# VH-VL binders against o28314, part 1

Every score and structure here is a prediction.

Target 1, 126 residues: o28314
Amino acid sequence: KGTRFERDLLVELWKAGFAAIRVAGSGVSPFPCPDIVAGNGRTYLAIEVKMRKELPLYLSADEVEQLVTFARGFGAEAYVALKLPRKKWRFFPVQMLERTEKNFKIDESVYPLGLEIAEVAGKFFQ
Structure headers, positions and changes below count from the first letter of each chain, unless a header shows other numbers; Kabat numbers aren't used for antibody chains.
F, E and O are the ipSAE of ESMFold2-Fast, ESMFold2 and OpenDDE, as the mean of both directions, binder to target and target to binder. V2 is 0.75 times the mean of E and O plus 0.25 times the DockQ between their complexes.
[cut] stands for letters that were removed.

## First folded at step 1 (VH-VL; framework fv_reozalimab_arm2)

Design r15
Fold by ESMFold2-Fast, scan of step 1:
Structure r15 (fold): chain C 126 residues (1-126), chain A 122 residues (1-122), chain B 110 residues (1-110)
Amino acid sequence: as target 1 above (126 residues)
Amino acid sequence: QVQLVQSGAEVKKPGSSVKVSCKASGGTFSDYAISWVRQAPGQGLEWMGGIIPIFDTANYAQKFQGRVTITADKSTSTAYMELSSLRSEDTAVYYCARDYRGDSYYYGLDVWGQGTTVTVSS
Amino acid sequence: QSVLTQPPSASGTPGQRVTISCSGSSSNIGNNYVNWYQQLPGTAPKLLIYDNNKRPSGVPDRFSGSKSGTSASLAISGLQSEDEADYYCGTWDSSLSAYVFGGGIKLTVL
């Protein structure tokens, strides 16, 4: 289930210097709600977590807009964290995603642009 | 309110490079994507590429890949566009512009710089 | 030629409704949001419409946008002389991985 991989992501975030927690509710909550929130005292992340067997990954426009709405209200940056088999977690600021009317997409052209967790941590201290 | 102020007009020789600056004021520069768009005399608008400063991520139109470099300096709230190997066909007004919502180049360009005229002439 | 096709010119009289077309394909207008820009002589472009039919703050409601299939339209109601300008459609093209503009249309107001 997604619980084990989300726990692995929490460990990666803590190793990178972020305090992080999982947010319960997912699609049941009436309010905007990311899967994980993380902070290190200087930067804050709202993270939508995805595990997929293969590309492309599709996220609905509503899902991304909810993530962005929460992130801006909270004072956080909005990210999608994607895990593919045998690959490390990659972090995609929502601005990297290819947008269509119905969805946002991470495909073979976008995937290489994704950030490692160390890059996410480092960019906010430049 | 946010405004974008560009560097002044340039006259360059064929084969040289030009670097145009775009300084943001009145808002949070790093939170928004910045695009570069050019317009040759009497011609239409042409997207060259853009950058998302907080992530230091730049994307380029295929026509300009290898000739254009877009960078940003978050400490001075300034984006740059450098175009190399200039030809007479590069004579144009170059604009920087901010993406409307800041979350995609698709959302529309709502705040524009005043434009920088680049003339390539010998 | 431009990736998105617009007529090169259009004209109208004050008070008239004018519609400006923009035609593309499935890789651009068919699957992505369309924006519209106004460029007055000697000035930078101004965003008139985003997300197919939404107006930024400060844009009069006489400007409206619509999209059907691979085509989009900008409508200007109650045409005024100050609307004389070049108008451009713009959208993302997924096959090119680039933002693309229409060729632009010169709107003349008698």
Scores: ipSAE 0.007, ipTM 0.591, lowest interface PAE 10.8, mean pLDDT 84

Design r2
Fold by ESMFold2-Fast, scan of step 1:
Structure r2 (fold): chain C 126 residues (1-126), chain A 124 residues (1-124), chain B 110 residues (1-110)
Amino acid sequence: as target 1 above (126 residues)
Amino acid sequence: QVQLVQSGAEVKKPGSSVKVSCKASGGTFSSYAISWVRQAPGQGLEWMGGIIPIFGTANYAQKFQGRVTITADKSTSTAYMELSSLRSEDTAVYYCARGSDYEWDTYYYGMDVWGQGTTVTVSS
Amino acid sequence: QSVLTQPPSASGTPGQRVTISCSGSSSNIGSNTVNWYQQLPGTAPKLLIYSNNQRPSGVPDRFSGSKSGTSASLAISGLQSEDEADYYCAAWDDSLSGYVFGGGIKLTVL
């Protein structure tokens, strides 16, 4: 389902100056792991990849905690990358997510605050 | 703004190799996929493979694996396609083409800028 | 094998609507976007439609694309003599890990 969009996201990360790989076995591993890990020698990212037809996007507290735990241990920043139809990828630091009593979400108020890949790269791609 | 200019026509003997160049100007080179597509006389289009120069790794169509090599030189903004062990059936027009920047984040192999083509004739 | 299938030829008269079909499988059209290319005699192909139904700048509104399941269609409304060309559909194929073209269709304007 998401394999083509994940390929496109890897290409976008490489175009922005990141070396990036898809984590095999993410979601079935007993260890916390993201969908993608990326680095450019200065900035390191742990990325959870989501594709949705419409907002809001919900993420369980467990999903977010696993992402943050991995990022902390790896020395990376934790991001959710979200693709909506006919829109560019938007990157959301987990700190930007709206916290509910049980979940985290990206809704119409949070979505416009998302970062473009060039902003995430810190303009280190030349 | 972006143009792709290819090297001139070649006439080759069976069993030899040919190397076609594709020079990009007026736009981004390193971050876009450069594909090679051929067309034999009176036949359809056939994708041979492509390379994203910053990634440095080429991807090849199964039919051409082991016989085609696609490379890129970022310093000259030039992509190359080398085809070895030439046969008469390799007589074709060879095109280079740049992957689309129309919603490039969703699909990068749709080709929006094309070179003029290079005719390669393998004489038997 | 995941090859895209198109009819070899089609014809129409000026002003008509012509539809060009493209049939694939779950590994190509069923899972990926479809591109359409126009090739005039003696020229390089030109991107006509991307992302199933989007037009690049400079492509007339007369051209439209659609996709349903494992099939795609290109529609040309108000057919004009300059539309006489070869038309190719194309898509990425997940099972082949490569970009594949349809066999192409020769459109004749009578």
Scores: ipSAE 0.007, ipTM 0.542, lowest interface PAE 13.9, mean pLDDT 83

Design r5
Fold by ESMFold2-Fast, scan of step 1:
Structure r5 (fold): chain C 126 residues (1-126), chain A 121 residues (1-121), chain B 110 residues (1-110)
Amino acid sequence: as target 1 above (126 residues)
Amino acid sequence: QVQLVQSGAEVKKPGSSVKVSCKASGGTFSSYAISWVRQAPGQGLEWMGGIIPIFGTANYAQKFQGRVTITADKSTSTAYMELSSLRSEDTAVYYCARETYSYGDDAFDIWGQGTTVTVSS
Amino acid sequence: QSVLTQPPSASGTPGQRVTISCSGSSSNIGSNTVNWYQQLPGTAPKLLIYSNNQRPSGVPDRFSGSKSGTSASLAISGLQSEDEADYYCAAWDDSLSGYVFGGGIKLTVL
């Protein structure tokens, strides 16, 4: 819900060659909805946007399931985009998240493995 | 319902620092951003910066970078703006304002009453 | 100077329609929504219009906003003496990563 950071993320996605839109009403829809959908002609993303002061970040199993369900139906890859203070956005495919019985998390061991936007874009050169 | 209440007027010497407080009451403090806006006598409004209390992350207007520090204490629902190396041209009314998501867009929907800071020798 | 440009003053008579302009660029008004603030003498600013053309609860419908390209306008119909105030436009600026205000306009009701 940080509209400044969401605007910054949209700008960064467009600069990286993605067309991207923010999904209106994602928090109140009865159907699975990501925060952002993006595509660049090769890669298509369903993105859940998170901003946190510090790690760990927890996501409910239901939240992750809804993100994956939408991505599968849309033909997109499911990602969590995480912004920490003074850090660049990092992108985490949901398969990278640590799983518990009820929750998923990004902690200090997972965070350094997060992808930069250029890696997500799948550019093979420059 | 929600109000922002600021600390009282200050008279400061050139070269000193001032710290103004902004306490939120009657609402959810951590879910909103707080911005600081100043107005010199007879002049317009000037955005100084803002903070998202849940992150402690602040951003500043270029003009004030290096002299302004914006912080928040979530436990007391209070935001602070500290301006250092004061000059006479820093004489102004300083406002805090809440940025809201309830309108579907960021807007300064609630304003503090203002704090007059006078820098005099 | 202010990043957004407004005339320094405007005037009207009771019952008249007055339009207040605000000019920006592609990085602010051209890409983001415009908000308008009213400041009565000796008071804090008050949100008058948000998201280009929406009114907060308590703002009369004689106040309206519009945006076209890199410019925005505030229209006040049926002008009243209590409308005498300073009016500011504001928008987020992508290139500055911050909010910018117009220089403000003093509206006098004659």
Scores: ipSAE 0.005, ipTM 0.538, lowest interface PAE 14.8, mean pLDDT 83

Design r7
Fold by ESMFold2-Fast, scan of step 1:
Structure r7 (fold): chain C 126 residues (1-126), chain A 123 residues (1-123), chain B 110 residues (1-110)
Amino acid sequence: as target 1 above (126 residues)
Amino acid sequence: QVQLVQSGAEVKKPGSSVKVSCKASGGTFSSYAISWVRQAPGQGLEWMGGIIPIFGTANYAQKFQGRVTITADKSTSTAYMELSSLRSEDTAVYYCARVGEDYYDRSGYYDYWGQGTTVTVSS
Amino acid sequence: QSVLTQPPSASGTPGQRVTISCSGSSSNIGSNTVNWYQQLPGTAPKLLIYSNNQRPSGVPDRFSGSKSGTSASLAISGLQSEDEADYYCAAWDDSLSGYVFGGGIKLTVL
């Protein structure tokens, strides 16, 4: 279930030194918002959480624009966190996503560029 | 236990404004969206908009853009819905509801509802 | 008009199975999960089914939901007199950037 992986991501964020909260109702709430908001006193994140069996992952232009708009207003950086089976979470700044005419995507050329949680945290732990 | 308690009934004149409150208890107020839904006499449910208190950002149904303002006060765990330029067709029961935790596909659901506030607009 | 389409009324007898339909489009039911709400006369709506087919604590298992394409259904088996109520389907609509409800169906238990 997707909610279990979101919970696992919250645990990983807290282990990396972030205070993090899941935003309930992000997809069917009254307004567009990220799945998770996190901060560690230096870095603040607005995160869309995605889980896929295989690449590519597509995100609509509207979805990305809403994430960016929220992040800008909140003072956070916009990220997509992607979980593939038997792989660690990878974090993708929205600026790293490959653009198409209709969508943004993470494919096999983009996926290896994804950041590990320690990099997103600015290596600010212990 | 989560409970949403709304303010009492209002009778208003056309052209005036009404502000309805919704006080939440028993759960985490800031991280859940609070939505507002109305129901005219004998009619169905109509979504007006909502707010996630931690963000302070509200979103409104297009029909109510420019007339509705939804706010939240985290210190009192209270959400507010203010509707201006009232018309007779705004006569309805107004509900607040909490948006519960969603699935991975980003779907939420309205898991707790306030008792409703009757607003009557008449001259 | 309602964005999601439901029949205005349905009826059944105690013990029977009743199915309530809800029709939408690709921007709502086709892309998002469906929720169902029960409204007893004079009361606030109550969550009956969420995320297409999940039941909250306290909802009997004779209530079930399903979704296929741009349509959803609520099934009530072993119909009882206390099931007499209005039922609403609901989903997020990507095109409207808002939550939408069906028109509601009045279920009468004969």
Scores: ipSAE 0.006, ipTM 0.601, lowest interface PAE 11.4, mean pLDDT 84

Design r9 (at its last look DockQ between E and O 0.04; V2 from the best seeds 0.00; counts 0 for: pae E 15.9 > 2, placed apart)
Fold by ESMFold2, look of step 2:
Order: structure tokens, then sequence, then C-alpha cells
Structure r9 (fold): chain C 126 residues (1-126), chain A 123 residues (1-123), chain B 110 residues (1-110)
């Protein structure tokens, strides 16, 4: 039961030149598992998908560690994709997340730094 | 407040191997990258490779591919670096260091350092 | 040969501000966070700056880091005699899949 927003993101990734799949049951997996894996034949992405009404987005250290762990083992780069109402998807490499005392967040200071999908696609062909 | 304690100095002949240990105490070990860095006399720092113990995943600098094996024992909080086919050019101080909180490929930066282990390779 | 380029030496007088540089490429400094290490004579290195501009606990705020494009800088204000040391920049290099250090710069306090 993927959400419409997850399916929309998958379509956008395909339009941007990535082959991408949604990982069924990612929220209940006993193993580190991103929401989406994507690749364009040269590089791979591991994507955690978030939808929120407003900022900030908080992410637990465990979530971020699991995403990074999967990405490293898979040979992919770890990203958070965030959807806010009336905004396009924005992509945040995990190193862009602001560290709190124990966890991570994307707030008003970080959100403008997020990448649009075309920028992510173009970055991997430099 | 983690501390890294390394094994003692070694004197080795060319062609032999050395295995240096690095034991962590007083902090988290398995979730952080452990790097090995060497410094020849009068020279700069040289990253050799590293490991993330919980996933047993090692990465090596190209120069050392095939000669270095980095391992970890989670139960004893100890990392190991074994360098084979020693040459006089391998005479150096060898450091272990714990990386920062891991995300992305920059987890190998070194926030806690061991005291160093002097390895001397001579005939 | 060092992937990251640093001048071999620099000097300053007590109280002055000194900046030291580190030059790289898009595969390292351009796309990855830069760290700085201080090595006092006869000691192990220690982390001075991480993630471009953050200080670990115990590092004075007169040490600051920055980067622009493929270059990074470490600034030391209020230079003190105890700052006489070797300084290394370090970062991940995506093309080599390895961590890389600069060649080091010896800072002399006159």
Amino acid sequence: as target 1 above (126 residues)
Amino acid sequence: QVQLVQSGAEVKKPGSSVKVSCKASGGTFSDYAISWVRQAPGQGLEWMGGIIPIFDTANYAQKFQGRVTITADKSTSTAYMELSSLRSEDTAVYYCARGGYSYGYDEYYMDVWGQGTTVTVSS
Amino acid sequence: QSVLTQPPSASGTPGQRVTISCSGSSSNIGNNYVNWYQQLPGTAPKLLIYDNNKRPSGVPDRFSGSKSGTSASLAISGLQSEDEADYYCGTWDSSLSAYVFGGGIKLTVL
C-alpha cells in the first residue's frame, strides 16, 4: 500500500532518467531498507521518502543510520526526499541534515538548500 | 569519552608481516568507522583504510590494496591492521582513529586517535 | 603525491591572524565536508575542525574553518606560541573512494 505521493515521486524519477523501484513493506522490514532505490546505469540512490504539513522534519538517528548503512552496502548515495504542500519534491543528501543533540532535522535554515530532481539527475553526470 | 589503546612497538624484517591492534574503551565502538593512518619519519599523514565493525565493511586506499587487511572484533571492541610484504619504506608510526557519527562517505574523519604504534622495518 | 595541496610552511607573530589553505577538486573538497587536524611536535594528531567549520569540544573559537568551491581555509586569530604545529586538511574523495590528507603545513610562531 504505497501512497500516492510515493508513486508520484517514482514517476518523477523515471522522467528524470532514473530506473527506480519502490521497496514494498519498507516500513516493516527487519533489515535496513530505503523507501525507493534508483539508478541511471552509473550511480545509485537510496531514498527515504517523507511527507509533512510543515517544517521542521525530524529524523531519528536510527533512521539516518539505517539509510546510510543500506546505501553504503548497496553502493548508493543516501538521500531524503521531502514533500511539503504546494511545493515540489526536494532532495537532501544525508550530510546536509542538521544534527540535533541526538537526532537530525530539516528546518527553515536547511530546506532552501535542498535539491530539485533535475539537479540531482545532473549532478551524477559531471 | 572513548579512548583508543594500541599495541606496542614492533621491529620487523623485510618481507614479513605486522598486525597492530587498537582497543576501544569508554565509548561506542561498533557503529563508528575505525581508520588506520600512518606517518613515516618526517613525513605527513597517510590514510591506509578503515572499517565499520558492525557491518564488517572495509575500505582501502589504492596504494595499499592487496597488502593491508583491516578487521574488527566487536566482542572485544578491538580493530586490527595487518600489513604484509613489509619493506623499509613501511617504517612509520601507525595510528588508529575513530571516525565521526556515520553518514555519507565522510564517516572516516578522525575525532579520537590512538597513541600510535612504531613499526620499524630493517634487515 | 598529495591529492590535496597545502603550502609546505607558513609563519606569523603572536596576536596576528593567519590563514592557511587547502586546494582540491570537485571529487573531494567540492562535494565533501572538509576537516582539519593539528599535530603538535611529538604528539598524535587531533581533530581541530570538522564538517567545514565546526569545532569539537575544547577547541577555542579563535580557530575557524571555511570553504569556497574546491578550496578550504583554516583561520587562526590571536596566534599563540602553542599553535606552532603541523596542520592537515582532510576529506573524502569520491573518485578514489578513499579519505585523503593534504601534505601538511608547518606553522611557525615567530
Scores: ipSAE 0.000, ipTM 0.533, lowest interface PAE 15.9, mean pLDDT 85
Fold by OpenDDE, look of step 2:
Structure r9 (fold): chain C 126 residues (1-126), chain A 123 residues (1-123), chain B 110 residues (1-110)
Amino acid sequence: as target 1 above (126 residues)
Amino acid sequence: QVQLVQSGAEVKKPGSSVKVSCKASGGTFSDYAISWVRQAPGQGLEWMGGIIPIFDTANYAQKFQGRVTITADKSTSTAYMELSSLRSEDTAVYYCARGGYSYGYDEYYMDVWGQGTTVTVSS
Amino acid sequence: QSVLTQPPSASGTPGQRVTISCSGSSSNIGNNYVNWYQQLPGTAPKLLIYDNNKRPSGVPDRFSGSKSGTSASLAISGLQSEDEADYYCGTWDSSLSAYVFGGGIKLTVL
């Protein structure tokens, strides 16, 4: 089911002017690996895809670190893409994530600050 | 606000096929699952299958597997249910409903229903 | 034949509290949210309760739902004549990968 949502996100990214691919085996790779990598020829995104019924979304420090590590090495912006029920995809730069004692989260206070795909695209055109 | 409007009543002969439409208005179509539920005269509700238009992939109850096809046209916000090899036992009111099917979330409730389409199968 | 089991009929007098049961298994009610639907004679079903105990807008608070283990219950307090209808429980069955309904119960208001 996660794969299906990732495919949906790919469509949204392509519509927004990004070339995007799913990374096969992202969860079992021995190297830092996002779920989706996207780029528009100038700016690149490393995206961790998350789907939840409701907030908050919790992310482990490890998965965030891997995402950041990949993004840094690749020259990409690290993003968490979150899909809530019957809501559009929202994109969160990892810098926007709220830090907990050992992990990260996106709660009701952070969620409204997330970007829509059009905003992400617009941001990189500026 | 969200409304589902179904196509009109159908009278079919055994062995033929029927295709019922369900047009959504007043909301986002692609993000919502559409389920098809039928009710034979004097009987209970029976889930046939569902589709999430954005994924363009349907799921079916085993009973109808191979005989029912559920599709969706995102451009017209319309879902379709085609039932083939009709038999007298297929005589029922067929409903479309928003919800009842989801891959990623535990939101299976059907909160919006069409008005129903009566399908009569008789020789 | 229905995956979820409901008694075929129930009755009550106006003002009375009635309870409708719905029995399933671990693969359906045990693991998934239960919903309740009301169907008035000659009409399409209406969502009455969702996610075990939540009421959609417009549903009065005299309708309540509960779930325990592999069983669910719909309670109607202050029974009114307009409550005479068929009631169906429904939920997702993980093993069948299908939505399943109860057989429905006909509630008569005497």
Scores: ipSAE 0.015, ipTM 0.654, lowest interface PAE 7.6, mean pLDDT 90
Fold by ESMFold2-Fast, scan of step 1:
Structure r9 (fold): chain C 126 residues (1-126), chain A 123 residues (1-123), chain B 110 residues (1-110)
Amino acid sequence: as target 1 above (126 residues)
Amino acid sequence: QVQLVQSGAEVKKPGSSVKVSCKASGGTFSDYAISWVRQAPGQGLEWMGGIIPIFDTANYAQKFQGRVTITADKSTSTAYMELSSLRSEDTAVYYCARGGYSYGYDEYYMDVWGQGTTVTVSS
Amino acid sequence: QSVLTQPPSASGTPGQRVTISCSGSSSNIGNNYVNWYQQLPGTAPKLLIYDNNKRPSGVPDRFSGSKSGTSASLAISGLQSEDEADYYCGTWDSSLSAYVFGGGIKLTVL
């Protein structure tokens, strides 16, 4: 149901110099899987894709744990890509998310810290 | 695994500034927050602030805003804490530690600590 | 003084169980993980318990943590003379956007 926005994000990733694929979204696999996997030969990303009309965005601790587990096994960095209406995609490495006992969140204080796709492609993480 | 090594003891006059370094070795420096915590003689632990090096964004405790600056040099895996307008009350042991933020998945807690840097402010 | 409240001192005899309390509010302990640090005389603090009740590698199982509402406690069973130290609770305070520590407790082994 979020297929269109995930396809739009794939196009933006390819324009930024990443090769990217969508992971099967039927829930058939028993293993943790991100929504998108991307790489540009230097930076490798495991991406959880979120679309919301308004902040805050909440992610469960289990959801973030699954994303991080996949990323570590794959050798990728774990990101949440968030799309708000009339805004560009913003990328949040999981270490940028505010954490509580029950969840992680992106609110009005965290949102401005998010990276644009060009920053992720050129960021000095390695 | 990461080890944190701090610069040596400092003796400073009131009104001057001090800059303490914290060099990380082993492990992934950029992925983790570095916090600065001080302890005055016979007193408890006090969090001053921290930084996540890859985001180049520092956070400060209200008491130290305007006097403390925390920076990181990713190329040398070194974090710095500079405290200005020193007073005798700033005499303390200053520690760097990995973690101490509510942000991120792995390290909500401070699991690796530097050995401490004694700063004495006296005339 | 401190945002989190701990009693200033506690004592026990070898082999006994002692419990160290830490009291806060909804913006810190009530919403966030609590960690415990041990400080031996003349040394840097050491992480003793993280995420309310987990032990780092190398910490004996006689140390345990718990949390209920806006309070947390550290339990030390089979108390030994080497446990004589200062103990601090610590957590994030969402309203202050800062990490906060308890005032610390001096544990004396009699």
Scores: ipSAE 0.064, ipTM 0.712, lowest interface PAE 5.4, mean pLDDT 86
ESMFold2 (binder alone), look of step 2: mean pLDDT 89; pTM 0.930

